# VH-VL binders against Poly(ADP-ribose) glycohydrolase 2 (parg-2): the designs that were tried, part 10

Target 1, 213 residues: Poly(ADP-ribose) glycohydrolase 2 (parg-2), of Caenorhabditis elegans (q9n5l4r222to434)
Amino acid sequence: ENWKLRETNLLPDVQVFDKMSIEETALCTQIDFANKRLGGGVLKGGAVQEEIRFMMCPEMMVAILLNDVTQDLEAISIVGAYVFSSYTGYSNTLKWAKITPKHSAQNNNSFRDQFGRLQTETVAIDAVRNAGTPLECLLNQLTTEKLTREVRKAAIGFLSAGDGFSKIPVVSGWWGCGAFRGNKPLKFLIQVIACGISDRPLQFCTFGDTELA
Short names: E, the ipSAE of ESMFold2; O, the ipSAE of OpenDDE; V2, 0.75 times the mean of E and O plus 0.25 times the DockQ between their complexes.

## First folded at step 1 (VH-VL)

Design f05 (framework fv_lacutamab)
Fold by ESMFold2-Fast, scan of step 1:
Structure f05 (fold): chain C 213 residues (1-213), chain A 120 residues (1-120), chain B 107 residues (1-107)
Amino acid sequence: as target 1 above (213 residues)
Amino acid sequence: QIQLVQSGSELKKPGASVKVSCKASGYTFTSYGMQWVRQAPGQGLEWIGWINTETGNPKYAEDFKGRFVFSLDTSVSTAYLQISSLKAEDTAVYFCARSYDILEGYFDYWGQGTTVTVSS
Amino acid sequence: DIQMTQSPSFLSASVGDRVTITCKASQSVSTYVAWYQQKPGQPPKLLIYYASTRESGVPDRFSGSGSGTDYTLTISSLQAEDVAVYYCQQYDSTPLTFGGGTKVEIK
């Protein structure tokens, strides 16, 4: 790949949503906010965004057995995971529910490839962990090393894995802004730049760091 | 400088209780979890549990549930381990140690250890 | 519980020797392995985490390697100051568990 040439491309289309979750979008690249270990604490009783995603899509749990810790220039792509249930609530209020009609798109064969897999890509990318005060966390993120790592990690994750995804949006949120103490404006800008490098529209969801109502 | 300073050695009778302190300095106390490990005389290391310093929520290994209680005083950056109804088998050196959280459970800084001896 | 089996339990070597300590997990721990050095009367000191990442300030003669269930700590050129008990630890799942320790002595 030639990253310098891609960096001169036009900026991506960006849309910001307060009302949709990442998991409710079909025919897109969904970003999974991972720690270094794929699946986080799902096998240990975790119930944050990444763990909830794996619990909703049991097929993704098999990937934990096949992948080691994600390195700085690596991302993990999972294509065609089927949603077997939905949920309401978050963490201590989490409840499982039957699949509703809004998830019926996964039963539409026009969203399936030649092998019968859903044309939905889930990409796991881990963020840099920060510690200290908000200012210390921000300064830690503003080094050339950390900025380059985060932009390239996101760009690699946002690159389309196959035909039909190059014009389909990347659906993401506050990557690394919860427990990892990422700076929200900086992480938003990093993801905009990464989508520009990857030549993908960005649909940004603000629900990633909030309890579900 | 990052330091974890523990309270001094204790000699207790069976049935008594003990409270070990671990005072942190040189870093933001609530940005890292606190782990507790014991080492019986001539033996290896055994994990007791951890406490989330931001929320105060503890997690204990099964063998240590009931008599062992973790607590915090964030105003003085101090974590505590209290052991009730002491038994001779509780004789050990008790260490506090810093970790980022339970999923990043490697311990980058350790207290010097507190020796607890339980004898009649 | 994940069991960490460490070998050998005791090792005696000369200054300048290459020393290898192994640690076998009862199931995959996905490189979530740390190594500690403990000298008599002192707390353990972190040497390696994530199987192969050296902690800041640790001499480059210490290195870690491994994946899955098998992990190794290597001291490329043993020094007199390296006399200690070494422990591996997994942090892939709770309860966190340690190896039995390897006592390293100079001949």
Scores: ipSAE 0.000, ipTM 0.445, lowest interface PAE 15.7, mean pLDDT 70

Design f06 (framework fv_lacutamab)
Fold by ESMFold2-Fast, scan of step 1:
Structure f06 (fold): chain C 213 residues (1-213), chain A 119 residues (1-119), chain B 107 residues (1-107)
Amino acid sequence: as target 1 above (213 residues)
Amino acid sequence: QIQLVQSGSELKKPGASVKVSCKASGYTFTRYAMQWVRQAPGQGLEWIGWINTNTGNPKYAEDFKGRFVFSLDTSVSTAYLQISSLKAEDTAVYFCAREAYYDSGFDPWGQGTTVTVSS
Amino acid sequence: DIQMTQSPSFLSASVGDRVTITCKASQGISNYVAWYQQKPGQPPKLLIYWASTLQSGVPDRFSGSGSGTDYTLTISSLQAEDVAVYYCQQLNSYPITFGGGTKVEIK
């Protein structure tokens, strides 16, 4: 809460993983690359990160019925979703696979609360959608309006990660870089800045995210 | 203030039993696993196992199955380690420690309980 | 079991020196590494977690780095109060294992 003291620590500790997806991490605050409407296209046959997450964790689909369209300065936190299945592939190559829990994840009962729910958090943040050539998409992202929106969206999501999660790493990836045509270096920098503002470590996954086909 | 306070030192004969306590304060006891680690004189750290403080389910390293038993008294935020049929090689400092979420390591630690087994 | 090999077992350095301690895992541990400081008669104190994240309240002269199987704890400017035994720990797989320890002394 003390902004002045936090301004001195704008750069968080950053770890980069190049052969791991966000869903493969231990129990962490995981960033869900959301559509403006929570759940995105899962009810319409979509199969990108958010839609796959909801298909793997059916209990999260209840949130679609309880939440309105996400506004630009809002984020949604979901705690305790259980992964009931896994997947391989992307979009038209998506295949279901049997779940195999890891020791520090769902199979570790010490990470469950008194109601049996996992003490893990998924924070849904939606990204600005861009169109055109790579240069046009980059230029669209470099306006003061859009830069401010994206930094604030990420920072709010990371700050709203709930009481007790302040020093738990944010696990994220190429937020808005697939179908939404975000610039990868710019989106990485935005998330680094946001983690600095929220005083949280960043664990960045560069592999396993779906890409625009 | 988050802290773990352990019971005092114990001197036991071979074949006896000992029960070490670890009382937690300053946080919600049932939200964090309680870890147990021992350190023999002049040696390094050795993981014994852990107990889920909400469910009471324990997990032990293979070398410690059988004689070592974890238990809880949730009403007073206390975890226990009981060692039966004590042997001289059980002589060590026994630590409890809180496991933070997401495999971030152990913090805080109890001050340690020295258990000495001799004739 | 994952074996954690620390080196050196012992080091002696002067106040102000840069000190490095290494830890090698017998298999990949995906940065699930913690570092502890233990002074005589005291319990271990968490310094670093997730390989490189500094624990709150720990002086910024301590830092961690590494990936895969190789991890390092660095003390950028050794102080008298840093005399202790340092341990690495892997939390990637059961059983949880610790390195053998590195005893740091002042010359």
Scores: ipSAE 0.000, ipTM 0.438, lowest interface PAE 16.7, mean pLDDT 69

Design f07 (framework fv_lacutamab)
Fold by ESMFold2-Fast, scan of step 1:
Structure f07 (fold): chain C 213 residues (1-213), chain A 122 residues (1-122), chain B 107 residues (1-107)
Amino acid sequence: as target 1 above (213 residues)
Amino acid sequence: QIQLVQSGSELKKPGASVKVSCKASGYSFTSYAMQWVRQAPGQGLEWIGWINTHTGNPKYAEDFKGRFVFSLDTSVSTAYLQISSLKAEDTAVYFCARDLPYSGSYEYFDYWGQGTTVTVSS
Amino acid sequence: DIQMTQSPSFLSASVGDRVTITCKASQSVKNYVAWYQQKPGQPPKLLIYWASTRESGVPDRFSGSGSGTDYTLTISSLQAEDVAVYYCQQYYSSPWTFGGGTKVEIK
């Protein structure tokens, strides 16, 4: 696409991928679905997206020791974390696996910056937790306070952390869905709006969810 | 080592159903998606869809929605393709193929089954 | 849907010849292209992924190149065992689509 025309368009370019994982992409901003304390339950035996990401990228564990609980208008950016291992399974079936050449964009030096780091930014943003019935969870998300908070949090997370990232795609997924009971269509729309605000394309990973994709 | 073994050829009449199996071995079955591709006689490759082997969620190409159904039996590391209300146009070799792991993989097919020939004729 | 147009549909060459097969996508697929070899009576076999990365065990005479919408598979020195139909595939956007195939024969 033409760079100038994209900058003047109020709607972001959106692509939806049913299989591609967030961690697969390079030359992009990857969104890490976090709780308020960076790293979630990694040190307490958790194994969901946030915990798996930190286990695969030990460099990110240092960030847990250096950062306090995130505030509503804060996001944490980590650039160029190197993936040292892959995994198979999910949650209780999680198993470590050795990285093969097939698993890694790290083998392609054209995706590295002047310091040899992958041109991949990982941004941690926490979502509002909802409780109750599906209707109660949705109604909680539709208040002005919650909508404003979520849009602002996503927009802040989607802002570039450094040179070379400001117009590169944001790669995200079902932020705040699952255990936090976010409404999938609403969370998708919030992220589309946030990408519009940041003027960045959105690459949305549903990973086999047949509801929207 | 890594192998996908499909069920034998089928000869069916129009209106019948067929169920093709694809048994995986040599790897963690639920860590890799299973793809389905067909090839009509003398024609090229056509993607049917895929199934997430961990969640069981399928995705079908538009032309294959309705009569084509993916399923799994994870206890025996086997994926299935069922085609109902068979038509002569369904005559093809049906392949299962492994897609790389969901954790940082690329979306291409690294291992293929040998194919199951389904012939629909009256 | 992204269409993959493959050319030529057929080629005949001698052992030792350099063979080039091209694949054109209807829109940019950003290097998400794989190449497969299908020998008579056999399933397809992965040769190349990520436009230019050779699969383990594939002879070095096979190479891939290209970017954007234009991709090429090259066999630098054709061997008798390379008689097959070759297919390109894009895996950038669902539905995944294949080229029409190129049948390679020895003259």
Scores: ipSAE 0.000, ipTM 0.433, lowest interface PAE 16.2, mean pLDDT 69

## First folded at step 3 (VH-VL)

Design g05 (from b12 with heavy chain Y108W, light chain R91Y; framework fv_flanvotumab; at its last look DockQ between E and O 0.69; V2 from the best seeds 0.00; counts 0 for: pae E 9.2 > 2)
Fold by ESMFold2-Fast, scan of step 3:
Structure g05 (fold): chain C 213 residues (1-213), chain A 123 residues (1-123), chain B 108 residues (1-108)
Amino acid sequence: as target 1 above (213 residues)
Amino acid sequence: QVQLVQSGSELKKPGASVKISCKASGYTFSSYAMNWVRQAPGQGLESMGWINTNTGNPTYAQGFTGRFVFSMDTSVSTAYLQISSLKAEDTAIYYCARHLDYYDSRGWPFDYWGQGTLVTVSS
Amino acid sequence: EIVLTQSPATLSLSPGERATLSCRASQSVDNYLAWYQQKPGQAPRLLIYDASNRATGIPARFSGSGSGTDFTLTISSLEPEDFAVYYCQQYSDWPLYTFGQGTKLEIK
């Protein structure tokens, strides 16, 4: 690891975790990997990161009804959503479960604003969609237009308002790397650059894929 | 290697029924939605709707409810379009087409298309 | 229902020339817009998805641009095989999809 890069302000502070999910962090800005329509396919039976997050935090589902399609220079922020349940399985095997200790800790965040809302920000940002082979998907991402769009989208999403969030970490993961077929190294670098632009530390969750750890 | 093969042309009388098949191969059938598109002679493309191949649930475009039925059989990787009470205005080439990607079947265009089935309705 | 209007209805050009085809939506479709090519007697072929992404196997001379309500398909240098009918399609109003009426690209 080249710790000297932190002193030169060439990179933001970056930590990589393989044993933590985005939803289990507290006192942070949590990134929700969104579709253009907030909530993706949750009402139609979708069950990837964004859909699972909305199912675990029903308060966020109201935002689907209040917000239309997210534009290229837009992000949606949701503050203080409670985790009402946990889950096991994935997609067709997805089952509701009792809240785990990790999810209970998130709901018991001791920092609250003047309205009693938890000071945990969830920011929804949509990624460019890619189709085809891994090489074709990568080439689709490597244009000035798409790189600029993705960096700007992430940077806007990472810019939080208020004293409670301006210096706390952005907690993210493989944004757009599942069904949208984003290139993992490229998406990691885009998010590092975006955190540099927003002047915030990055806590990156690999979910067991430790190749970049 | 991905192929969609449709059943042959049909000549029918008004009031008859027709069932068109679309057999998929070269991919996992239930992972991609199947769409139906109509093209009347000399006219443009008209989306009819689609079927979720994982759940079997159809979605019909406006104007294609009632007489039109989308179904499927996962065991033979085949989607079906049935048209009942045929009218002269149903004369068209009917295409099946696969959603471009598996994950977001609710919002993709169509990458692979069947060759089309001509249905002619005449007295 | 979102209506797509393509212009011009017919475009007459020679091989080697640049073709520009337009598609306008009655309301915003964001970037959920695709372009297809159809030759007589054949099924349509997907060219562009999400307004600007080339589909697998599509030559680099085809490009798409636009967002919201105004979209353009550009063919930088026409080849003889490019003379066909072109359709735009929106999939923003899911679960429903609509096509434009088509633009016929013909040899001058």
Scores: ipSAE 0.015, ipTM 0.581, lowest interface PAE 6.1, mean pLDDT 73
Fold by ESMFold2, look of step 8:
Structure g05 (fold): chain C 213 residues (1-213), chain A 123 residues (1-123), chain B 108 residues (1-108)
Amino acid sequence: as target 1 above (213 residues)
Amino acid sequence: QVQLVQSGSELKKPGASVKISCKASGYTFSSYAMNWVRQAPGQGLESMGWINTNTGNPTYAQGFTGRFVFSMDTSVSTAYLQISSLKAEDTAIYYCARHLDYYDSRGWPFDYWGQGTLVTVSS
Amino acid sequence: EIVLTQSPATLSLSPGERATLSCRASQSVDNYLAWYQQKPGQAPRLLIYDASNRATGIPARFSGSGSGTDFTLTISSLEPEDFAVYYCQQYSDWPLYTFGQGTKLEIK
């Protein structure tokens, strides 16, 4: 059965960041802008957000072996992955780099729980893939079917954390707004709604897009 | 208002060369790969390969290496297909078709097509 | 290589009837399957992408379904302009996209 969604007038705490990347945070739930198949193209030479995250944290690649294709009402949570590297560039300019302090902050041993796991969660949620002209793409995303699917997917992902992650911030960004062509204002609002449903603060990374900030 | 306009039909002799153009408008040319599709008389559609319009790097399907060359001129948003040493079996309609160029494992359907260029190769 | 087999090869129907066209993949393509319509003397036109999403401007009588290896295109009530050749295409195996051999939908 589907969950009964709580009724609330409370908006989540939202903080917007224009210079921070999701993978630079600690003590939070980091959103992986995932493919239906966890890891996306990481084993096939892909080099966008999900693939970069998996390259930086090779322990997350074990989850590829343990998981099947993600359904619309499913999300995948990975807790405690260690960051072994940094990077420069993106996509066809991506290059490995030695780890820097901004990425190694996640590896602080004082953040380990009673099982020795780092208290950093990565939650993989896949977005709807959109096509067509700019207008066609936008109108498709505004249909009740697509909007409901996106809200439910994000809410399920934001609620999938264990008790040790309750009330810590969700750190996200332009989920599905790159190759999947999600509308940025719409996807932001969807995630705000999902954080309200899950009763979690939102830390939103604009990655240099200051129109929203 | 995406549009792909191809050059006109060609009548050639065996052994000659042909260069087909596909001019794009209404979108950022370098953001979408350009595919070439062949349709021989009375037959279905056959993907020939594509060109990465950001880098200019071509990828050829099996059977299309050697005599077939994809190229482009980004200053005029135009992709080209050149066929050398034409054979009678190269008689076909050649389409250009657009799709998104990724470095991940995912592809896209061909959302916009040129009108086609008929190449006829006969003695 | 992923082979797409369309059936039937030819489908003869009258305007107003329902058409059901099948496309079977030799291995799973997930939902990375498109349907195209090609009228005589014209370029193909994208109808359906990702198995079930209508391209914008495509009439509601066109619908797609399926995932994995078995896919269908349905035209709920045929119009005279719908008599054409229909192709399925997979795009799951970059860079080697393939087309089915086509189904000709002709007037009975």
Scores: ipSAE 0.011, ipTM 0.556, lowest interface PAE 9.2, mean pLDDT 76
Fold by OpenDDE, look of step 8:
Structure g05 (fold): chain C 213 residues (1-213), chain A 123 residues (1-123), chain B 108 residues (1-108)
Amino acid sequence: as target 1 above (213 residues)
Amino acid sequence: QVQLVQSGSELKKPGASVKISCKASGYTFSSYAMNWVRQAPGQGLESMGWINTNTGNPTYAQGFTGRFVFSMDTSVSTAYLQISSLKAEDTAIYYCARHLDYYDSRGWPFDYWGQGTLVTVSS
Amino acid sequence: EIVLTQSPATLSLSPGERATLSCRASQSVDNYLAWYQQKPGQAPRLLIYDASNRATGIPARFSGSGSGTDFTLTISSLEPEDFAVYYCQQYSDWPLYTFGQGTKLEIK
């Protein structure tokens, strides 16, 4: 596989943000912590990172119609989505609001390319789902098979951007560490490795949880 | 270690009520939904539904509405199944089993099970 | 309601042999399928989830495959303790869960 043959550079530049959310960024690749079926539970009342992202940018839902089950070697790239609403809270505390500057950075018309697209990319990558106790979940993630799968998935996602996205930051966070029971330190390292493979800076959003970073 | 310990076997008359308990330990009780599964003698597994251990909201499968009530007590990490107006066909082993809470609008497998509670309904 | 049909109803094999159990769904369940093992007098135990993921502590001889409507549980080399009843379960139609009718794996 091509990713195994790719020459890697030194560790990428990594910046950690404890107060910034992925949705506050622009002119970058924003990572969507996706389900195997793009959009997850957006049409069924889901209210976590992926669903919130799609509800903020309803145009993204068109991609749901165009995609089936995401394969292990696949990532989905959505470029130019417009933000129509803002929000507060998360999951059970989620509330919708009118668009605010906090979440509308990517809507700047000056960021449009020659095709009229906003130059902000959302990349959907699905994580391994884990079941059991925290220890059991960790042990599952540490298998060669699962580690390889996750590194490959992240690398593919981070490489999905066109030439116009070269060297621009990947903005991510605790990928697969919520419902999917991923290990935060491990998922951080996996994404650092993936950014190394992709030769892209990593902006990592901890969402206030910096202890593990 | 994760454990689900259920109450002991029950022998009841038709028309009576029974309440089965499932005590959870070794994990955060409210982070996992609790399911109930019925298994009649010599038969397969039937999903009865589940209770959200955070909100207390029950979801009942088809065929298990009315006489079946799911409840919980978070203070003792215990889920309960109450069956009223017992019938002979209610004779079965009842299992509690946990699954991860819903966050992505998809289900999850039952990763830990109680040992089961036999309920016998006989005249 | 999604109906799961398991086959065969009974499978008679000897220790050391390969066992192949099938589970067919009436409609696609993607990969949201689990396999459980139940021994006499015991509660079911999770073996496989999401069609092909082995639960922790499950021996490598157990494997799951399939997607959509057709799924397979394979035991590469049967051990004496593997003789039990096996159930498949779908959780694609959440909040509804359904089980197959089970396959009894018995010693020949």
Scores: ipSAE 0.258, ipTM 0.746, lowest interface PAE 1.9, mean pLDDT 91
ESMFold2, look of step 4: ipSAE 0.005; ipTM 0.555
ESMFold2 (binder alone), look of step 4: mean pLDDT 92; pTM 0.940
OpenDDE, look of step 4: ipSAE 0.016; ipTM 0.557
ESMFold2 (binder alone), look of step 8: mean pLDDT 92; pTM 0.941

Design g07 (from b12 with heavy chain D101E S105G, light chain N31S; framework fv_flanvotumab)
Fold by ESMFold2-Fast, scan of step 3:
Structure g07 (fold): chain C 213 residues (1-213), chain A 123 residues (1-123), chain B 108 residues (1-108)
Amino acid sequence: as target 1 above (213 residues)
Amino acid sequence: QVQLVQSGSELKKPGASVKISCKASGYTFSSYAMNWVRQAPGQGLESMGWINTNTGNPTYAQGFTGRFVFSMDTSVSTAYLQISSLKAEDTAIYYCARHLEYYDGRGYPFDYWGQGTLVTVSS
Amino acid sequence: EIVLTQSPATLSLSPGERATLSCRASQSVDSYLAWYQQKPGQAPRLLIYDASNRATGIPARFSGSGSGTDFTLTISSLEPEDFAVYYCQQRSDWPLYTFGQGTKLEIK
């Protein structure tokens, strides 16, 4: 017992995965890369990460009707969404498929709470939108206001809605780095800082993109 | 067939109140927000705000708080605009229009409008 | 608040001519701009949304273009029924949408 000499660790445990998707994890907090209006363009045929997530988990569609636009210091938590379909590809190559029980964590009852909900939390956080050249997009992100906003948004999102989730990993990826043109190293660092603030491990999914080094 | 049908014209004295209705049909009422737009005589269109038809939560544009109340009744698929303590400057045609916004800033535009309700405030 | 300024205030043309109506935003609205037509005694009618998409039932002679702060509505060959007031509207400053002051298109 060395409690008198123990230093608080300010950096979270970080693991990086090349091939695992956010949707394939269980017993974790999954980050849903949202826009200010929950669900993005799902009802208009959108096929980016948030829209795909809502299409795979139809019960999350109810949240679109019950929630207004997400404000800068807000995040939306959804516990136990059930995956009713699977898919392959992305964007213009997206193909829908039936759920395969052999690969679905939701078929394991040990991942369910007393109400039958999956012990998987999905947290929606929206990212700032950027436009222009890569340099213009980066400079837009490096203002004090936008840096502070992004760190606070991620930190709020990474805080558990209940005690049962406070020490399980946050599973995330390139938050705001697709259509919103977020800078990948900067967004990774912001999420590391946010996990440090929330005292939670980070499991980062790169989807085969290893531009971190 | 999507329709928004508004209540008839109103002639009121200053200090009175008025309640305008907008009855929706041909779609799921709670799936689209209902907007209110004002047009004073000879003037352009002015957004007043909207009501979330699923939650009942109103959002008011600047200048339309206090005397103006947005409400709804899901059982009859109707949105309401109530104006209290009417003033001469409230004389206008009031329109309802549906829309749906998603968090990406896109959505269904103001694609269907009511026919308008003329409110005249005079002595 | 995002202010939309339309020009000209009045445009006088003859049937068969090309009409070009402008809408300028005080700050970028990306592509979240719509155009509406209003005839006397009628409710507004949606023409164009998201800068360039024609609404259902709108004739091909109507087209929209632009992004950021500068937007244009074009009517390639005016028909008699096209003489009306035209309004632009931005939807990027959620939750408070604003309209331009309108352009009156009148017969010469």
Scores: ipSAE 0.000, ipTM 0.428, lowest interface PAE 17.3, mean pLDDT 69

Design g10 (from b12 with heavy chain S30D H99E D101G; framework fv_flanvotumab)
Fold by ESMFold2-Fast, scan of step 3:
Structure g10 (fold): chain C 213 residues (1-213), chain A 123 residues (1-123), chain B 108 residues (1-108)
Amino acid sequence: as target 1 above (213 residues)
Amino acid sequence: QVQLVQSGSELKKPGASVKISCKASGYTFDSYAMNWVRQAPGQGLESMGWINTNTGNPTYAQGFTGRFVFSMDTSVSTAYLQISSLKAEDTAIYYCARELGYYDSRGYPFDYWGQGTLVTVSS
Amino acid sequence: EIVLTQSPATLSLSPGERATLSCRASQSVDNYLAWYQQKPGQAPRLLIYDASNRATGIPARFSGSGSGTDFTLTISSLEPEDFAVYYCQQRSDWPLYTFGQGTKLEIK
């Protein structure tokens, strides 16, 4: 009778999207999957999530020169970055395109604050890098040290930067599951826990997991 | 205005190779992906895959790896489809179609199509 | 793989009548569904994208509706030039998009 109330009190609201990119959602905190150095491989011609995001939002490129290497208990927040270009796919499947009004939330002034900034926060958090076989990668992630680090990193990143973002969902995806070889079920659970700690809804993008799995 | 003009019909013997062209005009070639679609006689439309016109990188549907090659030449705004080791079942009309892609989205669909190229494979 | 099933296979109607064409997906495609028209001997033409948005130059008599797994293309009053084959296409399963088998709209 009360199990749904207990669930609601203990867990954040979670919605899973397999067809929406992180960049499509306005009025939210968007999670950028980062290297320790903000911007990752953008200047080296990389084409993974962080690199693509910096290419789409040139305002974020300046942050590479102004911020130090991210430490284990640090996250970097950028508010109101514009999407200047659009792309489809990753690495060898990347498609380039111009944004149209029907495809850009940034064309709507109702999503702007009193200073004219988009009411969208982008938070960069770096993931633990894993190497070796899938089993070795998983075992590296399951130590108390690594689990605590990842939960704390995500929770810090998911904390509201100001009053305007406390009720806004966190929009995220497979944090550290590509080149860093994070375990997808584990990373999903870590982010659910982190959203619970930060008291924020989670909107999770799987990016058509069949293709990436 | 926007046009996609394909090369003319081909009649080939089994085991031969064919290269079909799709010349774009009236827009910035590298701003739109180019898709290839096959239609066998009396059958429906079958998506073959697409090529990123900015990078030159192709993506193939499950049944179209190996013998099928997508390529392009930006200097002449032309995309190409090459089929090697032709088989009778490759007999079809092949269409090119442009697509406006977006980062990890489904983009704007195939808004302009070539007129089609008939490839007939017979002994 | 997402399979699209169109119904009916053939629809026989007269000019001036309303046509309703269905497209059903084997799993949710959200609103990432497009409709195309193909006349004999011609390339397909985009009619509707994102389930309900008319493409540029498409007459107001064409409309699309639906979301998730069930989609409908409606032609409110058939003109002679509307007798063609209609295809739906899902665009949600990146990187590859699939078409339905088509519905032939023929004159009664």
Scores: ipSAE 0.000, ipTM 0.422, lowest interface PAE 17.5, mean pLDDT 68

